# Designs tried in a protein design chat: VH-VL binders against ABC transporter G family member 3 (ABCG3). Part 3

Target 1, 243 residues: ABC transporter G family member 3 (ABCG3), of Arabidopsis thaliana (Mouse-ear cress) (q9zuu9r114to356)
Amino acid sequence: IAWKDLTVTMKGKRKYSDKVVKSSNGYAFPGTMTVIMGPAKSGKSTLLRALAGRLPPSAKMYGEVFVNGSKSHMPYGSYGFVERETQLIGSLTVREFLYYSALLQLPGFLFQKRSVVEDAIQAMSLSDYANKLIGGHCYMKGLRSGERRRVSIARELVMRPHILFIDEPLYHLDSVSALLMMVTLKKLASMGCTLVFTIYQSSTEVFGLFDRICLLSNGNTLFFGETLACLQHFSNAGFPCPI

## First folded at step 13 (VH-VL)

Design m3 (from a4 with heavy chain T105P)
Fold by ESMFold2, look of step 17:
Structure m3 (fold): chain C 243 residues (1-243), chain A 127 residues (1-127), chain B 113 residues (1-113)
Amino acid sequence: as target 1 above (243 residues)
Amino acid sequence: EVQLQQSGPGLVKPSQTLSLTCAISGDSVSSNSAAWNWIRQSPSRGLEWLGNTYYRSDWYNDYAVSVKGRITINPDTSKNQFSLQLNSVTPEDTAVFYCARESYPDFWSGTYSFDYWGQGTLVTVSS
Amino acid sequence: DIVMTQSPDSLAVSLGERATINCKSSQSVLYSSNNKNYLAWYQQKPGQPPNLLIYWASTRESGVPDRFSGSGSGTDFTLTISSLQAEDVAVYYCQQYYSDPFTFGPGTKVEIK
């Protein structure tokens, strides 16, 4: 996936020239993790949605998005999109939730549907939780936020997406859970899934796992490139990276 | 390399039970990347899928509705084989029966249809 | 159930010439989310089991000669043998694996003229 001169504006917010994303350029190679970093209101979620073709009707996009070198819109189901908050069914086990999602969404025989579910469980390191209830009743204890986040990503994996867009995979996670999530996502990328996700801030350990970084501030792309080049860029300028 | 070897009687009387086995070499009947299928072929109906057995954390079967209630497909992990039992056969069940592997090699390779077949067993249901 | 049909029922082709076999499904076997057609082609020679040639409509199985090619999408599919060889005399079947139950076409017999 690549983008060139991508600009997004929003109508209905103090009209005219209110650009949320300003002439962004970048790309993500197959099987890699590309992160969009920035503070709140930097435009990172808007850029993510623009790449996925998920902009609201009130937004206008300019510029070009290429998939595998061709100007193309992503067809439904060829990619996964994981929202910041995802609805789970707390009365189901992890395996049950994923299986019923697969049953509703996928073609093929029951063997294939069960196979994609078990593979998604393994890919997201959920084997120990597969038969546990998801939980979420206001007094009922269930999965913790890290496991719930991994379940929400696994749900998208049953669709077998080539590209997975994740809005804030580390949202509300502690440092240990955040590191585990990123190690899991790095492993997933190495298995052939292209990952593009947003992140507010990362530790040094998490930062080292990224393949490419798109750093945003106030809609401007301050940096795009490999993780090593990002370190050099900000070291030469005397500012810490990441934000 | 995967090979499937069938065995079982070629003649069965009406109302009796047809019983066939398929021995697997080069793979495991409990492989989490495969399902083990029975398919029959007759001049009147052509190729017809009958059912499967497979392991995914537990053993499962899927059966064609046309034979559901009459069919049983069981794995035998100790002998690395799987069987077909078809009850209450009629002359319309006369066919060449094949076992076949349905491959699901890994998460990102996708699925293939039936990539390895047994040699076939002609089963005649007659008087 | 998805009904599969094939045409022609029988086809006679001179050695070295092109053979074309058509397959039609009663409903689409294209899964738009991954842009894959869940359609396979098999070759069956006399006295032998079916042999997988093509899956996902156009992908050759390992070891299948490149004279075999598959094309088409949705409901209409074609198997082409670009230069018929003597060993290609067989019955060819299409099969969908999009929906339960998996179903096969009635077959197309290919002969040398």
Scores: ipSAE 0.351, ipTM 0.677, lowest interface PAE 3.5, mean pLDDT 81
Fold by ESMFold2, fold request of step 15:
Structure m3 (fold): chain C 243 residues (1-243), chain A 127 residues (1-127), chain B 113 residues (1-113)
Amino acid sequence: as target 1 above (243 residues)
Amino acid sequence: EVQLQQSGPGLVKPSQTLSLTCAISGDSVSSNSAAWNWIRQSPSRGLEWLGNTYYRSDWYNDYAVSVKGRITINPDTSKNQFSLQLNSVTPEDTAVFYCARESYPDFWSGTYSFDYWGQGTLVTVSS
Amino acid sequence: DIVMTQSPDSLAVSLGERATINCKSSQSVLYSSNNKNYLAWYQQKPGQPPNLLIYWASTRESGVPDRFSGSGSGTDFTLTISSLQAEDVAVYYCQQYYSDPFTFGPGTKVEIK
């Protein structure tokens, strides 16, 4: 996937259009982990949605988005999109939720549907939780936020997307859970899935796991490139990486 | 090379249980990459999928609606084989029964059909 | 249930000539998300089990000669044998694996004329 001069404007109820993303350029290679990083209201979620073709009706996109060198809209099922907050069915086990999702979403042999679910469970480090109830409103105990987040990602993974867009995979996670999530996502990328996701802030340990960084501030792309080049860029300017 | 070898009786009386066994060589019945199926063929029904057994973190079965409640398919990991039990048979169950492998090469490729078949066993249901 | 039909019921073709077998499904077996048709073709010679020839409507299984080709999409599919050999005398079946139950066509017998 690549984007060039990507600008997104939003029409407010009482305002003229505001530029939320301002002439952003970037790319993600197959099987890599590309992060869009920035503070609140930097435009990172808007950029993510623009790349996935999921902008709300109130937003307009200008510029170009390329998938495998071709200008295209990504059809349903060719990519996954994981929202920041996802509704899960708490009365089901993890395995049941994923299997029923596969039954509803996928054609083909039942063995394939089961196999995709089991592979997604292993890929998202959910093996120890597979037979546990997800939990929710009607259940006192349930999965913690990190495990629930991984279930949300696994649900999208069962459709076998070429590209997976994740809005804030670290949202509300403690540092241990956040590290597990990033290690898990790094492994997933190495298995052939292209990952593009947003984060608010990164620890030094998590930062080292990224392949590419798109750093946003107030809609502006401050940096795009490999993780090592990011460190070098800000070091040459006399500042450590702002993250 | 994967090879499937069937065994079992060729004649079963009505209301009794049809029982067949399929021995596997060149693969494992517990392979995460394969499911082990039974399919029958008769002039009246043509080719008809009956059900399977496979291992993915636990053992699973899927059975065709037409025979659900009468069918049991079990693995035997010590002998590297799997079985078919079809209860309460009638003459309409007379067919050539095949065991077959369904492969799942990887997450991205998925399964696509039955690549290796047993030699077939004609089972006649008559008094 | 997805009903599979085939035509013709029987086909006689001279050695080295083209044989064409048609298969129709009662509903589409195309999954638009991956753009794949969940259709397979099998060859069954007398006294033998069926052998897989084609999957995904047009992809040859390993070891299947190039003279076998599959085409079509949605509900209409064709198996073509470009240059019939004596060893190709068999019954040919199409099968959908889009939805449960996974159904087979009634078969088309191919003979040397």
Scores: ipSAE 0.538, ipTM 0.774, lowest interface PAE 1.9, mean pLDDT 81
Fold by OpenDDE, fold request of step 15:
Structure m3 (fold): chain C 243 residues (1-243), chain A 127 residues (1-127), chain B 113 residues (1-113)
Amino acid sequence: as target 1 above (243 residues)
Amino acid sequence: EVQLQQSGPGLVKPSQTLSLTCAISGDSVSSNSAAWNWIRQSPSRGLEWLGNTYYRSDWYNDYAVSVKGRITINPDTSKNQFSLQLNSVTPEDTAVFYCARESYPDFWSGTYSFDYWGQGTLVTVSS
Amino acid sequence: DIVMTQSPDSLAVSLGERATINCKSSQSVLYSSNNKNYLAWYQQKPGQPPNLLIYWASTRESGVPDRFSGSGSGTDFTLTISSLQAEDVAVYYCQQYYSDPFTFGPGTKVEIK
């Protein structure tokens, strides 16, 4: 996926400017992790949605998004999108929840559907939780936030997306859970899934797992490129990398 | 190389149980990347899928509606084989029976087809 | 159930000539999300089990000669033998695996003219 001179305007979101994303450029290679990083209201979520073709109707997008070199829109199901807040069914086990999703969305016989579910569970490091109730407000023994987030990602993964967009996978996670998440996603990327996700901040250890970074501030792209080059970019300017 | 070897009687009386076995070599009956199927072929019905058995964190069976209630497919991990039992057979059940592997090589590229077959077993239902 | 049909019922082709077999499904076997057709082709010789030739409508199974090719999408599919060989005399079946139960076409008998 690649984007060129991408500008997104949304009426009423900003007091002084309707531009949420301003002339952003970037790309994500297959089987890699590209992170869109920035503070609150930097436009990172908007950029992610723009790339995924999931902007609200009130938004206007300018520029171009390319998938496999073409301007064509990704067909439904070819990509996954995980919202920052996802509703799970607490009364179901992780396996049941994912299987239900597979039954509704996937063709093929039951063997294929079950196979995909099990692979998704494994891919998201949920094997030990496969038979556990997801839980929620009404369930005392529910999954932890990190596990719940991984379940949300697993749900999208059941569709076998070539590209997976994830909005803030590290939201409200502690350092250990965050690292586990990123290691899990890194493994997923190594399996051939292209990952594009947003984060606010990351530890140095987590940062090192990214292949590319798009740094946003107030809608402006401050940097895009390889993660290691980001440090060099700011060091050359006499500033620490704003990570 | 995967090989499927079928065995069992070729003659069954009406109302009795048809029993066949398929021995697997080169793969495991409990493989996470395969389902083990039974398919029959007759002039009247053509090729007809009957059911399968497979292991994905647990053992599962899927059966065709046409034989549901009469069919049982069981794995035998100790012998690396799986069996077919069809109860209350009638002359209409006369067919060549095949065991076959349905492949699931990986998460991204499933073949979703029957890539390996047994040699077939003609089972005749007659009094 | 998805019903599979084939045409013609039988085909006589001269050696070295092209053989074309058609298969139709009563419902589309194209999955829009991955743009794959859940269709397979099999070759069956007398006294032998079906042998997988093509899956995903157009992908050749390992070891299958290049003269075999599959095409089509949605509900209409074609198996082509570009240059018929003597060993190609067989019955050919299409099969869908889009929806349970798996269903097969009635078969097309290919003979040498």
Scores: ipSAE 0.847, ipTM 0.925, lowest interface PAE 0.5, mean pLDDT 94

Design m3 (from a4 with heavy chain T105P)
Fold by OpenDDE, fold request of step 15:
Structure m3 (fold): chain C 243 residues (1-243), chain A 127 residues (1-127), chain B 113 residues (1-113)
Amino acid sequence: as target 1 above (243 residues)
Amino acid sequence: EVQLQQSGPGLVKPSQTLSLTCAISGDSVSSNSAAWNWIRQSPSRGLEWLGNTYYRSDWYNDYAVSVKGRITINPDTSKNQFSLQLNSVTPEDTAVFYCARESYPDFWSGTYSFDYWGQGTLVTVSS
Amino acid sequence: DIVMTQSPDSLAVSLGERATINCKSSQSVLYSSNNKNYLAWYQQKPGQPPNLLIYWASTRESGVPDRFSGSGSGTDFTLTISSLQAEDVAVYYCQQYYSDPFTFGPGTKVEIK
């Protein structure tokens, strides 16, 4: 996926400007992790939605988004999108939840659907939780936030998307859960899934797992490129990297 | 290379149980990347899928509606084989029976094709 | 159930000539999300089990000669033998695996003219 001179305007979102994303450029290679990083209201979620074709009707997008080198339409299921807040069915086990999703959305026979579910469980490091009830929002009664988030991702993964967009996978996660999430996603990427996701900030350890970074501030792209080049970029400018 | 070797009687009387076995070599009956199927072929009904058995964290069976209630497909992990039992057979059940592997090589491929077949067993239902 | 049909019932083709077999499904076997057709082609010679030739409508199974090709999408599919060889005399079946249960076409007998 690639985007060129991408600008997104949304009325009423900012006091002084309707431009939420301003002339952003970037790309994500297959089987890699690209992170869109920025503070609150930086436009990172909007950029992610723009790339995924999930902008609200009130938004206007300028520029171009390319998938596999073309402006082709992305059919439902071909690309996954995980919202910041997702609703799970607490009364179901992780396996049941994913299985129902597979039954409703996938073609083929039951063997294939069950196989996909098991693979998704494994891919998202949910094997130990496969038979556990998802539960409610209470950490004591069900899955923790990190596990719930991975279940949400697994649900999208059941559709076998080649590109997976995830809005703030590290939201409200502690450092340990955050690292586990990123390691899990890194493995997923190594399996050939292209990952594009947003984060507010990360530890140095997590930061090192990204292949590329798009740093946003107030809708402006401060940096895009390889993660390792980011530090050098800001160092050369006499500034610390705003990680 | 995967090979399927069938065995069982070729003659069954009406109302009796048809029993066949398919021995697997080069793969495992409990493989997470395969389902093991039975398919029959007759001039009147053509090729007809009957059912399968497979292991995905648990053992599962899927059966065709046409034979559901009469069919049982069981794996035997100790012998690396799976069997077919079809109860209450009638002359209409006369056919060449095949065991076949349905492959699932990886998450992305998701193939549903039958890539390996047994040699086939003609089972005649007759008095 | 998805009903599969084939045409013609039998086909006589001269050696080295092109053989074309058609298959139709009663409903689409195309999955829009991955743009794959859940259709396979098999070759069956007398006294032998079916042999997988094509899956995903157009992907050749390993070891299948290049003269075999599959095409089509949705409900209409075609198996083509670009240059018929003596060993290609067989009955050919299409099969859908889009929806439960698996269903096969009635077969097309290919003979040498």
Scores: ipSAE 0.847, ipTM 0.925, lowest interface PAE 0.5, mean pLDDT 94
Fold by ESMFold2, look of step 14:
Structure m3 (fold): chain C 243 residues (1-243), chain A 127 residues (1-127), chain B 113 residues (1-113)
Amino acid sequence: as target 1 above (243 residues)
Amino acid sequence: EVQLQQSGPGLVKPSQTLSLTCAISGDSVSSNSAAWNWIRQSPSRGLEWLGNTYYRSDWYNDYAVSVKGRITINPDTSKNQFSLQLNSVTPEDTAVFYCARESYPDFWSGTYSFDYWGQGTLVTVSS
Amino acid sequence: DIVMTQSPDSLAVSLGERATINCKSSQSVLYSSNNKNYLAWYQQKPGQPPNLLIYWASTRESGVPDRFSGSGSGTDFTLTISSLQAEDVAVYYCQQYYSDPFTFGPGTKVEIK
């Protein structure tokens, strides 16, 4: 995926701002992790949605988005999109939830659908939780936020997307859960899935796992490039790397 | 190099149980990447899928509606084979029965279709 | 169940000439999310089990001669043998693997004139 001179405007009730993303450029290579970083209201979620073709009706996109050299929008099912918060069915086990998702979304025999579910479970490091209830009722102990987040991502994997967009995969995770999530996502990328996700902040350990960084502030792209180049860029300018 | 070798009697009386076995070499009946199917072929019905057995974290079976209730397909991991039991047969069950492998090569590729077949066993149901 | 039909029931073709077999499904076997048709073609020679020729409607299985080609999408599919050889005398079946239960066409017998 690549984007060139990408601008997104939003229709506001009081017209406080017309441009949320301002002339952004970048790309993501297959099988890599590309991170859109920035503080709240930097435009990172809007950029993510623009790349995925998931902008709300109140938004207009200008500029070019290329997928494998083509200007076309990605077909439905060729990509996955994981919202910041996803509603799960707490009365189901992890395996059941994913299996019902496969039944609704995939063609083929039950063997194929079962196999996709089991592979998604393994890819998201959910094997120890596969037969556990997701939870969601006041008196039931459910999965922790990290495991629930991984279930949300696994559900999107059921469609076997080659590109997966994730809005804030580390949202509400403690440092241990955040590190496990990023290690899991890096492993997923190494299996051939192209990952593009947003992040508010990261530790130095997590930062080292990213392949490519897009830094946003006030809709502007402050840096785009490889992780090592990002460190060198800010070191050469006399500033520590963000986060 | 996967090979499927069928065995079992070729003649069965009406109301009895048809029993066939498919031995596997070059793969495992418990493979996470394969399902093990039975398919029959007759002049009146053509090729007809009957059912399968496979292992994905646990053992599963899928059976065709036309024979559900009469059919049982079981794996035997110690002998690396799987079996077909078809109860209460009638002359309409006379067919050549094939075992076949259904592959699942990996997450991204998915199932292609039946890639390896047994040699076939003609089973005649007659009194 | 998706019903598969084939035409013609039987086909006699001179050596070296083109043989064309049609297959039609009662429902689309195209999955728009991956843009693939879940349709396979099999060859069955006398006294032998079926042998996979083509999957995903147009992809040739390894070891299959390039004179075999598949085309079509949705509900209408064609197997073409561009230059019939003596060894191609067989019955050819289409099969959908889009939804349970999978189903086969009734077969098309190809013979030398």
Scores: ipSAE 0.466, ipTM 0.728, lowest interface PAE 2.1, mean pLDDT 81
Fold by OpenDDE, fold request of step 15:
Structure m3 (fold): chain C 243 residues (1-243), chain A 127 residues (1-127), chain B 113 residues (1-113)
Amino acid sequence: as target 1 above (243 residues)
Amino acid sequence: EVQLQQSGPGLVKPSQTLSLTCAISGDSVSSNSAAWNWIRQSPSRGLEWLGNTYYRSDWYNDYAVSVKGRITINPDTSKNQFSLQLNSVTPEDTAVFYCARESYPDFWSGTYSFDYWGQGTLVTVSS
Amino acid sequence: DIVMTQSPDSLAVSLGERATINCKSSQSVLYSSNNKNYLAWYQQKPGQPPNLLIYWASTRESGVPDRFSGSGSGTDFTLTISSLQAEDVAVYYCQQYYSDPFTFGPGTKVEIK
């Protein structure tokens, strides 16, 4: 996936004068992890939605998004998108929940659907939780936040997307859970899935797992490139890397 | 190489139970990458899928509605085979029965139907 | 159930000539998300089980000669033998695996003219 001179404006007072993303350029190679990083209201989620073709009707996009060298016309199911907040069915086990999703969305016979579900469970490091009730947000009554987030990702993975967009996968996760999430996603990427996701901030350890980074501030792209190059870029300029 | 070898009687009386076995070589009946199916073929009904058995974290069976209630497909991990049992047979059940593997090579590709078949067994239902 | 039909019922073709078999499904077997058709073609010779030739409507199974090709999308599919050989005399079946239960076409008998 690649984007060129991407600008997103939001409709305000019946005019599209508010630019949320300003002339952003970047790309993500197959089987790699690309992170869009920035503070709150930096435009990172808007950029992610723009890349995924999930902008609200109140938004207008300028520029171009390319998938495999062609203008993006991704049909439903060809890519995955995981919202920051997703609703899970607490009364179901992880396996049941994913299976239900497979039944509704996938063609093929039951063997195929069950196989995909099990693979998704394994891919998202949920094997130990496959038979656990999802439950509520209480740690004692159900899955923890990190596990719940991985279940949300697994739900999209059931569709076998080659590109997976994830809005803030580390939201409200502790350091250990965050690292586990990134290691899990890194493995997923190594399997050939292209990952593009947003993050507010990360530890140095997590940061090192990214292949590329798009650093946003107030809609402006401060940096795009390889993760290591980002550190060098700011170091050479005499500034700390704003991660 | 995967091979399926069928065995069982070719003659069954009406109201009795048809029993066939399919021995697997080159693969496992409990493989996560395969489902093991029974299919029959007759001039009147053509090729007809009957059901399957497979292991994916647990054992599962899927049966065709046309034979549901009369059919049982069981795996035997000790012998690496699976069986077909069809109860209360009638002359209409006369057919050549095949065991077949449904493949699931990987997560991304999914299944592409039946790639290996048994040699077939003609089962005649007659008094 | 998805009903599969084929045409013609039988086909006589001279050696070295093209054989064309058509298959239709009562509903689409195209999955829009991956743009794949859940359709397979089988060859069955007398006294033998069906042999998988084509899957995903157009992908040849390993070991299948290049003269066999599958085409089509949605509800209409075609199996083509570009140059019929003596060993190609058989009945050919299409099969959908888009939805349970798996269903097969009635078959097309290919003979040498």
Scores: ipSAE 0.849, ipTM 0.926, lowest interface PAE 0.5, mean pLDDT 94

